# Ledger of designs, part 2: VHH binders against q9p7q7r1507to1629

Target 1, 123 residues: q9p7q7r1507to1629
Amino acid sequence: SVLLAEDNIINIKVISRYLERIGVKFKVTMDGLQCVEEWKREKPNFYSLILMDLQMPVMDGYQACNEIRKYELENDYPKVPIVALSANALPHVVLSCKDSGFDSYLAKPITLQHLSLIISGIL
Key: E = the ipSAE of ESMFold2; O = the ipSAE of OpenDDE; V2 = 0.75 times the mean of E and O plus 0.25 times the DockQ between their complexes.

## First folded at step 1 (VHH)

Design g8 (framework vhh_8ghr_2)
Fold by ESMFold2-Fast, scan of step 1:
Structure g8 (fold): chain B 123 residues (1-123), chain A 125 residues (1-125)
Amino acid sequence: as target 1 above (123 residues)
Amino acid sequence: EVQLVESGGGLVQPGGSLRLSCAASGFTFSSYDAIGWVRRAPGKGEELVARIYSSGSYTSYADSVKGRFTISADISKNTAYLQMNSLRVEDTAVYYCARTVYEWSGSTYYIFDYWGQGTLVTVSS
């Protein structure tokens, strides 16, 4: 199952359509806090992948990723793959994502082919 | 204006060879860019076959093609190549070239921001 954190309704609709075409089960959350809370509510390994927008209100993607990594370490949970979603593909942003605990990065605009390849590599 | 254009696909017998080309326009290869070849077979998932970094500073290959395929680049032509030797029926796929930006977890976790249209390679007797 895939957990999506994205605050833009149009982006949610596009990515959800792609996930449906790929044939994976998924759940949508609309900010980083909702994403962290949803992930914590489920058993370890319930979500096989988190797609995390970097820019969200309440809690951004960097904060959400950090909270998940901290919780994993404190509770001996397996490390869930987290892919950052961002319009900024500059080297400093990509490196910042790596340093923050993300496993990969996907540049916007997101296409079905890009998303499919990342999911195939992770799942 | 950014484009990647593949060429060189076709029909070949098992054990044969093909060379694919990927011509880039609208950008030049840099130390932060890598060109990858990704294939998609009918009814199968996608596979990253080979990558080349900074026009030759680093190359990597999928286990399925290691020792048979060679990736290279000509910086003066802004073109990447995939030399495919000892082709097998299971190499039949559409081959795409794509610009990859920084890979963190080996060949499995990669980012593509520009894609070519794909070129069909059919290996059959």
Scores: ipSAE 0.000, ipTM 0.168, lowest interface PAE 12.4, mean pLDDT 80

Design g9 (framework vhh_8ghr_2)
Fold by ESMFold2-Fast, scan of step 1:
Structure g9 (fold): chain B 123 residues (1-123), chain A 122 residues (1-122)
Amino acid sequence: as target 1 above (123 residues)
Amino acid sequence: EVQLVESGGGLVQPGGSLRLSCAASGFTFSSRYAIGWVRRAPGKGEELVARISPSGGSTSYADSVKGRFTISADISKNTAYLQMNSLRVEDTAVYYCARHYSSTWLPGFDYWGQGTLVTVSS
């Protein structure tokens, strides 16, 4: 299953349509805190991939990623792949994502082909 | 800012050869980035056919193209190439050049070219 954290309704609609076409099960959350809480609520390995927008209200993607990594370390959870979604693909942003515990990065606008490649490499 | 520009696509007969070029600007190949070639054919979906780490020199290929395609990079020209030999009708596709952050352990492409069409037909 895929867990999506994204606060923009247009991006949610587009990415959800792509995930449906790819044929994977998924859950949508609208901020970083909802994402962390949904991930914690399920069993380890329930979600095989998290797609995480960097800019969200309440808890941003960097904070959410850090919280998930901390929780994994403290509770001996397997490391879930987390892919950052960002409108800004400058080198320093990509490096900040890596430093925050993200496994990969996708630049917006997200396309079906970009998402399909990530899903194929993980699932 | 960051841009990938593809060239070299076209019409070729089965058994022929083409060389695709991917000219990069806004970043350097001496960085931690890898370059991949991804193709999409009608009805087949997406396929990563080749990847190179220009700074490390390591390459990888999809089974469908091993022994026929060669990926390379010219660091001085900041350009990556895909040499396609022994082309088959099944290689007909739009070919995309994409930048991959080479320190990630998952495929993550952050910049893509516009794509170049390769048609293999008699």
Scores: ipSAE 0.000, ipTM 0.193, lowest interface PAE 10.3, mean pLDDT 81

Design p1 (framework vhh_8pnl_2)
Fold by ESMFold2-Fast, scan of step 1:
Structure p1 (fold): chain B 123 residues (1-123), chain A 120 residues (1-120)
Amino acid sequence: as target 1 above (123 residues)
Amino acid sequence: QGQLVESGGGLVQPGGSLRLSCADAGFTFSDYAMAWYRQAPGKERELVARITSGGSTNYADFVKGRFTISRDNAKSTLYLQMNSLKPEDTAMYYCAAEYSSSWEDYFDYWGQGTRVTVSA
């Protein structure tokens, strides 16, 4: 199952339609805090991939990624793949995501082709 | 700059046409999805068009029906045919190579860009 953290309703609708077409089960959360809490609530390996918007209210994607990685280390959880979603695809932002614990990056606007490629490469 | 070099930009009047080219070296062009981005003064860099390794295309709504992205894998070259140009199309245009199946294979290769100005 895929866990999506995204605060923009239009982006949620688009990505959800793509995930349905790809044929994966998924759950949507509207900010980083909801994402972290939903991931913690389920058993290890319940979510096989997290799609994480970098810019969200309450808790942003960087903060959410850090909380998940900290929790994994403290509780001996397997490392879940986390893919950053961002409108800013400049090289320094991409490298910052890698250094922050993300496993990959998808530039907005998200396309079905790129999302499919990421999912097939990770899952 | 780097492995991608854009060309073909210039000054054109509204309604005119330009063809941009992006040449690469040093990576397996045919394995990468390729994209054109643009950045207008005071705005963020935005996706204009993307083409997968298999040739499937996707366009931003503001260019649909006017721009055509294409690739020639034998020549390792990406193209953007721009028709019916508007003043709003004035920007620096950048090409990018994207492969995002895993972080080890993910790198945005960017050129220095080519300037397109649409005005009288």
Scores: ipSAE 0.000, ipTM 0.159, lowest interface PAE 12.5, mean pLDDT 80

Design p10 (framework vhh_8pnl_2)
Fold by ESMFold2-Fast, scan of step 1:
Parts: sequence; C-alpha cells; structure tokens
Structure p10 (fold): chain B 123 residues (1-123), chain A 118 residues (1-118)
Amino acid sequence: as target 1 above (123 residues)
Amino acid sequence: QGQLVESGGGLVQPGGSLRLSCADAGFTVSSYYMAWYRQAPGKERELVARIYSGGDTNYADFVKGRFTISRDNAKSTLYLQMNSLKPEDTAMYYCAAGPDWLEMYDYWGQGTRVTVSA
C-alpha cells in the first residue's frame, strides 16, 4: 500500500488516478502531520512507499520525513521508502531531500510513467 | 526493462573535444535521474555529472566549465559534451539511470573509452 501526502486537490486527483491505473492500494493525507500520524498508526511494512510533497501546511515534507526516520530509529522499524514530490528540481532541493532522509525524488508535474517506474523499482 | 548504450568515445589530443551519447535500448529515459560516471585504471568509479528530472544539472569540480550534460527526451538520449580535454580525463565513461538519486541506479551502460593523449 502507498501513502500519499499532498495538499493540492488537483495533484491529489491526478496522482490518485495514476495509482489506480498502476493497480496499487493507497491512502491520501493532506499534510505532513496527517501523513506521520497515519504511518505511525499502522504496523511496520503496512505502507510500502510514501509519496510526500515537500511543501504542505502544518508540517512540510522535510519535517514529516525527519519525524518518520526518527521514529524508525527509536522503535527499530524497517526503513520505509519515501519519495519527495517537488515543483522545484534544483540541485539544492535534491540535496535537502537527501539530508532529510528521502530515498528518491519526483519533479512536478508528476507523470504516470515517472510514478510507474518508481513504484516498479520499489514495490 | 531495457539497456543503456554509450557511444562517442575515442582518442583525442589535449585541448580537444568529444560528445558522448547514452541511449536506452527499449525504455524511455525522460523520467529517470541520469548521470555520467568515469573510472580510470586502478581508480574507483567517480561521478562526473548528473542531470535531474526537470533538467537541472550538477557537476564534479574537476569538470566544471569544461563539460556539459544534457538530454533529449524525444530521442531518449543523454549527452556529455566534453571540451578542453586533459590527459587526466582518460577513463572509461559510464551512463547510469534510475529513479533513486541516492547513488542506487537501476541501469548502467557497458561504458565508452575516452583517451586523451598525443
């Protein structure tokens, strides 16, 4: 199952349609805090992949990723793959993603092909 | 699942130029992070240049100002334009592609040899 954190309703609709076409189960959360809380609520390995927008209200993607990585370390959880979703593909953003614990990065606009390739490489 | 195929290597004199190409052999590369690596005899493989989804680029300090990485998404081809070549640029050059920018690439090419010598 895929966990999506994205605050833009149009992006949610597009990505959800792609995930349906790929044939994976998923859950949508609308900010980083909801994402962290949903992931913590479930057992380790319940979510096989997290797709996380970098810019969200309440808790952004960097903060959310860091919280998940801290929780994994403290509770001996397996490391879940987290893929950053960003409108900004500049090198400094990619490096910030790495420093925050992201495993990969997808530039917006997200395409069915980009998402399918990432999912096939992880799942 | 495809394969990466490099071309464009050869023998050039110091100060010369070469353009390397990397083409997929059945999959598209537009959605992948792509990079050029090189390995000289007796040395570890090292990153030369990287291109991200969206077109932003990153270069090793030893090639900045001399090399340019680019891609043509319509042709599913990655390029490395190498100018002002030096003897220390002599190496086997490898193309790599993958969705994981953490140095975990799904695809590697077989390499193309670049020799800079009189």
Scores: ipSAE 0.000, ipTM 0.138, lowest interface PAE 14.7, mean pLDDT 80

Design p11 (framework vhh_8pnl_2)
Fold by ESMFold2-Fast, scan of step 1:
Structure p11 (fold): chain B 123 residues (1-123), chain A 120 residues (1-120)
Amino acid sequence: as target 1 above (123 residues)
Amino acid sequence: QGQLVESGGGLVQPGGSLRLSCADAGFTFSRYAMAWYRQAPGKERELVARITSGGSTNYADFVKGRFTISRDNAKSTLYLQMNSLKPEDTAMYYCARVPYSTGWQYFDYWGQGTRVTVSA
């Protein structure tokens, strides 16, 4: 299943509709901390993919990604694919995501076509 | 890492042919699946063709029979042979690495691509 971290209600609605159309099961969390806590609560392979907004209150996407990667190393968990969702698709932002432990990147506004391509490339 | 550098684009008439090249400066080219994407003016980026490290290929329906993707692992170069070009093939063409386990396709668009214009 897919775990989504996104704080914007409109973006949540749009992405959820796309995931339903693609035919994958998913859960929504509204900030980075909720995402990290939900992922830790489940078994190591329960979520196959995390879609992570970079800009969220409480804990942003960079911090959330780093916490997940740290937890995986400390507990010998398999590495879960994490895709960054961002308003900026500039090369330096993409490189920053890669350095933070993200596996891929998806630019906002998110489209069904781009989401389908990234999911098929990872899953 | 290293950058991907696209070349071979240009202006061509309908029905013409063009060969695109993508040079990978990285030392691990042979271990990655590779892909060609394109983005037409006012449209979103779309997958054109994909080739695995072992040479298996996949094509978008709109280019099947007209385009051929290939690779030379010894030269760390990816190719796209484009035949029977149509005006709707006009786009900026990008190559991307696709690691077998991660799907790094968006992280490897370092260059500006190569422009293909199909017009009289």
Scores: ipSAE 0.000, ipTM 0.132, lowest interface PAE 12.4, mean pLDDT 79

Design p12 (framework vhh_8pnl_2)
Fold by ESMFold2-Fast, scan of step 1:
Structure p12 (fold): chain B 123 residues (1-123), chain A 120 residues (1-120)
Amino acid sequence: as target 1 above (123 residues)
Amino acid sequence: QGQLVESGGGLVQPGGSLRLSCADAGFIFSDNAMAWYRQAPGKERELVARIYSGGTTNYADFVKGRFTISRDNAKSTLYLQMNSLKPEDTAMYYCAVQYRGSLWTPFDYWGQGTRVTVSA
């Protein structure tokens, strides 16, 4: 299953339709805190991929990624792939994602083809 | 497991030819760099050939003049034409794609591989 963290309703609709077309099961959360709490609630390996918007209220994507990585280390959990979703594709932002524990990044606007390709490589 | 599926491997005599194919489920093939890698038992994976979205190709020195990489974006299929095969070419061959957003992994997405054996 895929876990999506995204606070923009239009982006949620678009990405959800793409995930349906790809044929994967998924859950939507609307901020980083909800994402972290949902991931912690399920068994290790329940979610095979997290799609994480960088800019969200309450807890942003950087903070959420750090919390997940810290929890994995402290509880000997397997490392879940986390892909950053960002409107800002400048080199310094991409490097910040890498340094924060993300496994990759997708530039907005997200397309069906780009999402399909990343999922086919991970799931 | 990814949607990339390699095929075309088999047993062939030295000097023979094989054509490998790598098909996907119809994702945007033309937007990505694609590559063939190989791995012999007990060895690291090594790059054999790469093709960029614009059609530019690069080859490892050990296959130059013998192998040709090509892509058919309409069919979402990557090919490797292998000529003048040598025993040293014996390996599992893997199809890989570099997602354009990945800056810390040159090729992130791999298929399951197809085995090539070159033996007398």
Scores: ipSAE 0.011, ipTM 0.164, lowest interface PAE 9.4, mean pLDDT 80

Design p13 (framework vhh_8pnl_2)
Fold by ESMFold2-Fast, scan of step 1:
Structure p13 (fold): chain B 123 residues (1-123), chain A 122 residues (1-122)
Amino acid sequence: as target 1 above (123 residues)
Amino acid sequence: QGQLVESGGGLVQPGGSLRLSCADAGFTFSYYDMAWYRQAPGKERELVARITSGGSTNYADFVKGRFTISRDNAKSTLYLQMNSLKPEDTAMYYCAASPEEWLEYLQGFDYWGQGTRVTVSA
């Protein structure tokens, strides 16, 4: 199962359609806090991948990623792959994502091909 | 097949030049390492040149000094400038994108364009 954190309704619709075409089960959350709480609610390994928008209200993607990594370390959970979603593909943003605990980066607009490639490599 | 589209192939005489282009239909171009491969009839597909997301380049020995790979991240376009072309350069040329190496789960997963044909003959 894939967990999506994204606050933009248009992006949610596009990515959800792509995930349906790829044929994976997924759940949508609309901010970083909802994402963290949903991930914690399920058993370890229930979600195989998190797609995480960097810019969200309440809790942004960097903070959400940090909370998940902290919880994994404290509870001896396996590391879930987290892919950052960003409107900005500048090198410094990509490097910041790596340093912040993300496993990969995907620039907006998200394409079916790039999303399929990432999912097939992880799931 | 990926969302990559190659162009610029054609027929040239030995010693001529061509510039190949590869356009990414999506805007994840700057995240990926990019490469040009070629395949001649009856031969295996072989790496010609590679360029990292940061701009570092590597070339196969058989094209060093003749070919130049470059990228324009703002235009989401990859280029291959081919100079001093030889008959043995005749092949279908393919553009490929690879995920960044630090993502272990995606190692070896590339997507490809449909190719553009280059013919070098008198």
Scores: ipSAE 0.000, ipTM 0.136, lowest interface PAE 15.5, mean pLDDT 79

Design p2 (framework vhh_8pnl_2)
Fold by ESMFold2-Fast, scan of step 1:
Structure p2 (fold): chain B 123 residues (1-123), chain A 119 residues (1-119)
Amino acid sequence: as target 1 above (123 residues)
Amino acid sequence: QGQLVESGGGLVQPGGSLRLSCADAGSTFSSYDMAWYRQAPGKERELVARIYSGGSTNYADFVKGRFTISRDNAKSTLYLQMNSLKPEDTAMYYCARVDEYGDYLFDYWGQGTRVTVSA
């Protein structure tokens, strides 16, 4: 199952449509805090992938990723793959994602082809 | 994270040889792909040779048969053995640690070492 954190309703609709076409189960959360709380609420390995927008209200994607990594370390949880989603494909932003604990990066606009490749690699 | 430090450059005559070294102070050297690049005056940096963490190698056509890239994981050191040097090999030589993240390749560069091939 995939957990999506994204606050833009148009992006939610597009990504949700792609996930449906790929044939995976998913849940949508609308900010980093909701994402962290939903992930903590479920059993380890319930979510096999988190798609995390970098720019969200309440808690941004960097903060959410850091909180998940901290919780994994403190509770001996397996490391869940987290993929950053961002309109800013500048090299320093992509490097910041890597340094923050993200496993990969997808540039907006997100395409079905790219999302399919990421999911196939992680499954 | 470690600092890359190149050495071994110098002035040599055509047909001569040099061995470049690149020391990585980082403890994760063995997990990275490593590369040598060069930049001649007024030109963009170009890939000379790459060595993968698994040991396979790739060379630019203009150095095949003359240059050999190798690594010593125990010493965290990358080497470039340069034989049959030509004036056109004159450049600043940089080692780079290559990291893949999604669609992006991140090259972490050293300061470079100068190679001059001239009479």
Scores: ipSAE 0.000, ipTM 0.156, lowest interface PAE 15.0, mean pLDDT 82

Design p3 (framework vhh_8pnl_2)
Fold by ESMFold2-Fast, scan of step 1:
Structure p3 (fold): chain B 123 residues (1-123), chain A 117 residues (1-117)
Amino acid sequence: as target 1 above (123 residues)
Amino acid sequence: QGQLVESGGGLVQPGGSLRLSCADAGFTVSDNYMAWYRQAPGKERELVARIYSGDSTNYADFVKGRFTISRDNAKSTLYLQMNSLKPEDTAMYYCARDLYWEGSDYWGQGTRVTVSA
């Protein structure tokens, strides 16, 4: 199961269609706080991958990633792969994602091919 | 795919310091998620510190402010600087390479740390 955090309805629709075509189960959350709370609510290993938009209201992707990593460390929770989703592919943003605890980065617009490659490497 | 080898453990008095090293004998420690874990006798293994891609760090509350994780990418070596050691820090210490995308973790044999008078 995949957990998606994305606040843009059009992006949610596109990514959801791709996940359906790839054939994986998934849940959508609309901001970083909802993502963190949904991940904490489920049992360890329920979600095998988190796709996380960097720029969201309430709690952004950097804050959400840090909260998940902190929770994993403090509670001996299984490590979950987190992939950053961003419209900004400038080098400093990519390096910032690596610095913040993300495992990988996908530039928007996201393609079915790129998403499929990431998922096949994890699931 | 290679081997992680820990060193630097030993016997120290409470309040003492030790520096643990983890050499990457066949892996690259650069730009990867690396961690230090420990296991006290009769207890489960617990995460002590993690260093992320880009070298940001995170610590378990019980070592925060006393331990520092770092790495030297040119030497492919991970370190754990342990200060103000307490008897409850007594454990086998392990380094691990966290390979999320490969779905595997690689472990060394550990190095023993004993904090006692």
Scores: ipSAE 0.000, ipTM 0.140, lowest interface PAE 12.8, mean pLDDT 78

Design p4 (framework vhh_8pnl_2)
Fold by ESMFold2-Fast, scan of step 1:
Structure p4 (fold): chain B 123 residues (1-123), chain A 119 residues (1-119)
Amino acid sequence: as target 1 above (123 residues)
Amino acid sequence: QGQLVESGGGLVQPGGSLRLSCADAGFIFSSYAMAWYRQAPGKERELVARITSGGYTNYADFVKGRFTISRDNAKSTLYLQMNSLKPEDTAMYYCAADFYEPGWDYDYWGQGTRVTVSA
């Protein structure tokens, strides 16, 4: 199962339709805090991939990723793959994603092809 | 890219503390991830800590819990707070603008500041 954190309703609709076409189960959360809380609510390995928007209200993607990585260390949980979703694919943003504990990134607008490749490589 | 100038090194006893500074005199500090590296005698230069333009930090295992990297974009200054210093922390410490790989044409090394931890 895939956990999506994204606050833009258009992006949610597009990504959700892609996940449906790929044939994976998923849950949508609308900010980083909801994402962290939903991931913590379930047991380890319930979610096999997190798709995380970098820019969200309440808690952004960098903060959410850091909180998940901290929780994994504190509770000896396996590291869940987290893929950043970014409107900006400039080198410094890609580097920020790597530094923040993300495993990969996808540039917006997200395409079915790129999402399928990421999921195939991780799941 | 510009001129990076390290300062704050010195001689300290085991268990002591030092705060290193790296001042930017010529590039757009706030746009770059910044890093601290060190090189001990006879060893390769190694990454100590990194901070992104957005302020997220990453640390080498050998300094986690002891060192804190921070930045002040208004002052164009990078810091490394070093606590609980050990003899193996003895090295020249360098700061760099860090994009992808250390040593790429985009990286710029300062002159370094020497840290010596001895009994």
Scores: ipSAE 0.000, ipTM 0.075, lowest interface PAE 17.5, mean pLDDT 77

Design p5 (framework vhh_8pnl_2)
Fold by ESMFold2-Fast, scan of step 1:
Structure p5 (fold): chain B 123 residues (1-123), chain A 120 residues (1-120)
Amino acid sequence: as target 1 above (123 residues)
Amino acid sequence: QGQLVESGGGLVQPGGSLRLSCADAGRTFSDYYMAWYRQAPGKERELVARISSGGSTNYADFVKGRFTISRDNAKSTLYLQMNSLKPEDTAMYYCAKDLGYSYGPEFDYWGQGTRVTVSA
């Protein structure tokens, strides 16, 4: 199952339709804090992938990713793949994602083809 | 706990009025449907009123003509004006961000709630 964290309603609608077409089960959360709390509630292998927007209110994607990685380390959880969703594909943003514990990134606007490729490489 | 903060609840006599507010710290308030839900002790959470980003409203039958939902997109604030309050309106009232009926309750984001008690 895929866990999506995204605060923009149009992006949620687009990505949700793509996940439906790819044929994966998913849950949507609207900020980083909701994402961390949903992930913690489930068993360690319930979510196979997290799609994480970098820019969200309450808790941003960098903070959420760091909290998940810290919790995994402290509780001996398997490392869940986390893919950053970014409006900026500039080199410094890509490097910041790698440094923050993300496994990959997708530049906005997200396409069905790019999302499908990432999912097939992870799931 | 969350991004949404409800206020305005309290104790009121039957026939009285209250105005609830829900402040959203997020940047995307104007893009979302917003809703008020309520939950009485031992009961399921139920939809009271919903408002679209453009201001179209829907009401539960049990509040039609008595409650008015509104929003201020510039202030990122949702309101519920409650008139002619009845004892059966006694509940914890919750603010929610909502994708609309077609997306189901798993996409709702909930606030902490504000308590409304209507009693003599």
Scores: ipSAE 0.000, ipTM 0.082, lowest interface PAE 19.8, mean pLDDT 80

Design p6 (framework vhh_8pnl_2; at its last look DockQ between E and O 0.03; V2 from the best seeds 0.00; counts 0 for: pae E 13.4 > 2, placed apart)
Fold by ESMFold2-Fast, scan of step 1:
Structure p6 (fold): chain B 123 residues (1-123), chain A 120 residues (1-120)
Amino acid sequence: as target 1 above (123 residues)
Amino acid sequence: QGQLVESGGGLVQPGGSLRLSCADAGFTFDDYAMAWYRQAPGKERELVARIYSGGSTNYADFVKGRFTISRDNAKSTLYLQMNSLKPEDTAMYYCARESYDFWSGPMDVWGQGTRVTVSA
C-alpha cells in the first residue's frame, strides 16, 4: 500500500490516477502531520512506500520525514521508503532531501513513467 | 555505458512500411524501459510507443494497430515496425532508454534520431 502526502488537490488527482493505472492500493493525506499520524496508526509494514510533497502546511515534507525516521529509530521499526515530491530538482534540493532521510525524489510535474519506474524499483 | 543509434528511416509512399532499429551499447539494456518518440516540424516531441523491461507495451492512440514495438535483449536492440504509413507520420524518430536514478532523477538517454518521410 502507498501513502501519499500532498496538499494540492490537482496534484492529488493526477497522482491518484497514476497510482490506479499502476495498480497499487493507496491512501491520501493532506499535510505532513496527517501523514505521520496515519503511518503511526498502522503496523510497520502496512505502508510499503510514502510519497511525500516537500511543501505542505502544518508540517512540511522535511519535518514529516524526520519525524518518521526518529520514530523508526526510537521504536526499532523497519525503515519505510520515502520519496520526496519536489517542484525544484536543483542539486542542492536533492542533496537536502538525501540528508533529511528520503530514499529518492520525483520532480514536479510528476509523470506516470517516472512514478512507475520508482515504484517498480521499490515494490 | 553507451550511445543510442537509430537506423531504418527513409522515404516511403503512403501505405508503405518501414522498420526502425535502435542499437544500445549499454550493458544494462535488459533493465530499462525503452521508447520511440517522434517530432514533426513545428511540433513538440511526442511518445509513439514504449516497451518495459518485462515486455509489456504502451502505444499512442494514433499508431495503435499500425506500429509494433519490440526488443531483442541479446542484441541490445529496440525495434519499431511501422505499417500502413500515412503522411502524418512524417517526423524525426528518436529512441530513448528510460530510467530513474534514485538521487540523480531521470537518466533518460536519447539517440540522434532517424528521419521518416511519407509522401506520394
Scores: ipSAE 0.016, ipTM 0.415, lowest interface PAE 6.2, mean pLDDT 85
Fold by ESMFold2, look of step 2:
Formats: sequence, structure tokens, C-alpha cells
Structure p6 (fold): chain B 123 residues (1-123), chain A 120 residues (1-120)
Amino acid sequence: as target 1 above (123 residues)
Amino acid sequence: QGQLVESGGGLVQPGGSLRLSCADAGFTFDDYAMAWYRQAPGKERELVARIYSGGSTNYADFVKGRFTISRDNAKSTLYLQMNSLKPEDTAMYYCARESYDFWSGPMDVWGQGTRVTVSA
């Protein structure tokens, strides 16, 4: 399954539709803390990909990614692919994503084609 | 040209300490997450510790509080303080820079390694 962390209802609707058309199972969480808690709740490898919006309430995407990477190290878990969903691809944003432990990023607006390519490359 | 150079390895008795250093060969660390990996003879390379540009750190479970990763951005130097060393810590230790892209793997620059031997 795919884990989606996104707080914007419109973006959730769009991305969910894309995931349905791709044919993968997914779960939606609405902030970074929910995302980390849901990922921890399941066994390792249950989620094969996390799509993580960078700006969310409670815990942002940078913090959430850091927490997941820390938990993986502490528990000797395999590294789950985490892809940042970014409003832009400016150099400082790209660097911040890498520094936080993301594997890649997608600039909004996210297209079905780009999402399909990411999922195909991972799954 | 980006190349990392490790130092500080050597032979030590169980319970001893070593401090590993890693210097960049022509670039500044402050934009990158950095990591230490190790590889024992006949085993796969494994992550030891990771440090982000802002100072946040992650450690492998086997570290159990014995090692401390740190960085000095002004000197472009990464450190690993290893205390309470055990024979099972014997390995080649590598420093690495995390990559910006997934097609290059998680690390895009590696050092050549420094040997740590813990004799019992």
C-alpha cells in the first residue's frame, strides 16, 4: 500500500483519484503526526511508498520524514521510499528535502503521468 | 571534485575509544546530510549514524548510545566518536554524503574507508 499525507481536501481528492486509476491500495492521513503514527502502526514493508506534503499542520513533512528515518535506524527497519510533494522545485526546497531524508520530490501540480512513473519505479 | 577522506582508525582493545574524522576534498558540508557506514569482512555495508545539516541525528540500533556523530561545518569535517568498543565493531568505516536523487542511490559521494580493529 501507499500512504498519502496531505491536508488539503482538493489535493487529497485529486491524488486519490490518480492512485485509484493506477490501481494501488492507499490510505490518507491529514498531517505529519498522523502519517508517522500510521506508518509505525503497521508492520515494516506494509507501506511501500509514502507521498508526503511538505507543509501540513501539527507536524510538517520535513519533521515527519525525520521521525520516520530516526525510527528506521533505531529499529533496524528497511528504508521506506518517501517522496515529497512540493509547491515548487526551487533549489533551497530541493536541498531541504534531501537534508530531511526524502528520496525524491514531485512539484505541484502533480500529474497522473509523473505519479505513475514514481510508483512504477518503486513497485 | 568531491571526495571524502577518513582518518582516525586503528587498533584498540575492547572497551577502548576511537574518534574517526572525515574531511571533504573540495566542497562544503553545510548543505548536506552526512553519514557513517561500516562493513565487516564478509558482511554487507550497514548504516552506523546519520547527521543532517541542522544537527539532527539518527543512530543504528547496535550503537546503543556508544557512538556519537557530529559535524563541524566551519571546518567541513564529520566525526564519529566511538566509545566502549567491542570486537564486533571491527570493520572498515566509511563516510558518505547523501544524494539529492533516488536514481543515484541514497549516497552520491563515498570515502575510501578507515580500518577499525578491536582485538580481544
Scores: ipSAE 0.000, ipTM 0.137, lowest interface PAE 13.4, mean pLDDT 80
Fold by OpenDDE, look of step 2:
Structure p6 (fold): chain B 123 residues (1-123), chain A 120 residues (1-120)
Amino acid sequence: as target 1 above (123 residues)
Amino acid sequence: QGQLVESGGGLVQPGGSLRLSCADAGFTFDDYAMAWYRQAPGKERELVARIYSGGSTNYADFVKGRFTISRDNAKSTLYLQMNSLKPEDTAMYYCARESYDFWSGPMDVWGQGTRVTVSA
């Protein structure tokens, strides 16, 4: 299963359509806090991938990723792959994602081909 | 990285069938998603079908159940069974081993392609 954290309704619709086409099950959360809480609610390895927007209300993607990594370490959980959804692929953004514990990133606008490639490399 | 070699292309009449093969001799075949792409004259390369490492598949809209992608991990070979072929399916068909690197982006490995011609 894939966990999607995204607050933009249009982006949710687009990414959901792509995930359906790829044939993976998924759940949507609307901010970083909801994402972390949903992830913690399930057993380890329930989610095989998290797609996380960097810019969200309440808690952004960087904070959410840090919280997940901290929780994994404290509870001896296996690492879940986390892919950042970024507005661009500028070097400083890429470094920030890597420093926050992200495994990869996708630059917006999201395409089916690029998303499929990310999923194929992780799932 | 490893080389992919496609085969099985040829000339067929509309309604005919072909079976494409892609031999992967370069890497651990089981760990990667594989895909078939095609490029018709004057058109961009487009995805035809993909099979993930776990065996799940997805197809382009134009396939409409006519094509089946499969893999034999023991032989490190990817297949595309194409039935009910149409003139619009005429293209060069490429095999791809798909991967992604955080820093470098897409790292796909491609074959040289096999030509499929559908004509009455």
Scores: ipSAE 0.005, ipTM 0.261, lowest interface PAE 10.4, mean pLDDT 89
ESMFold2 (binder alone), look of step 2: mean pLDDT 80; pTM 0.803

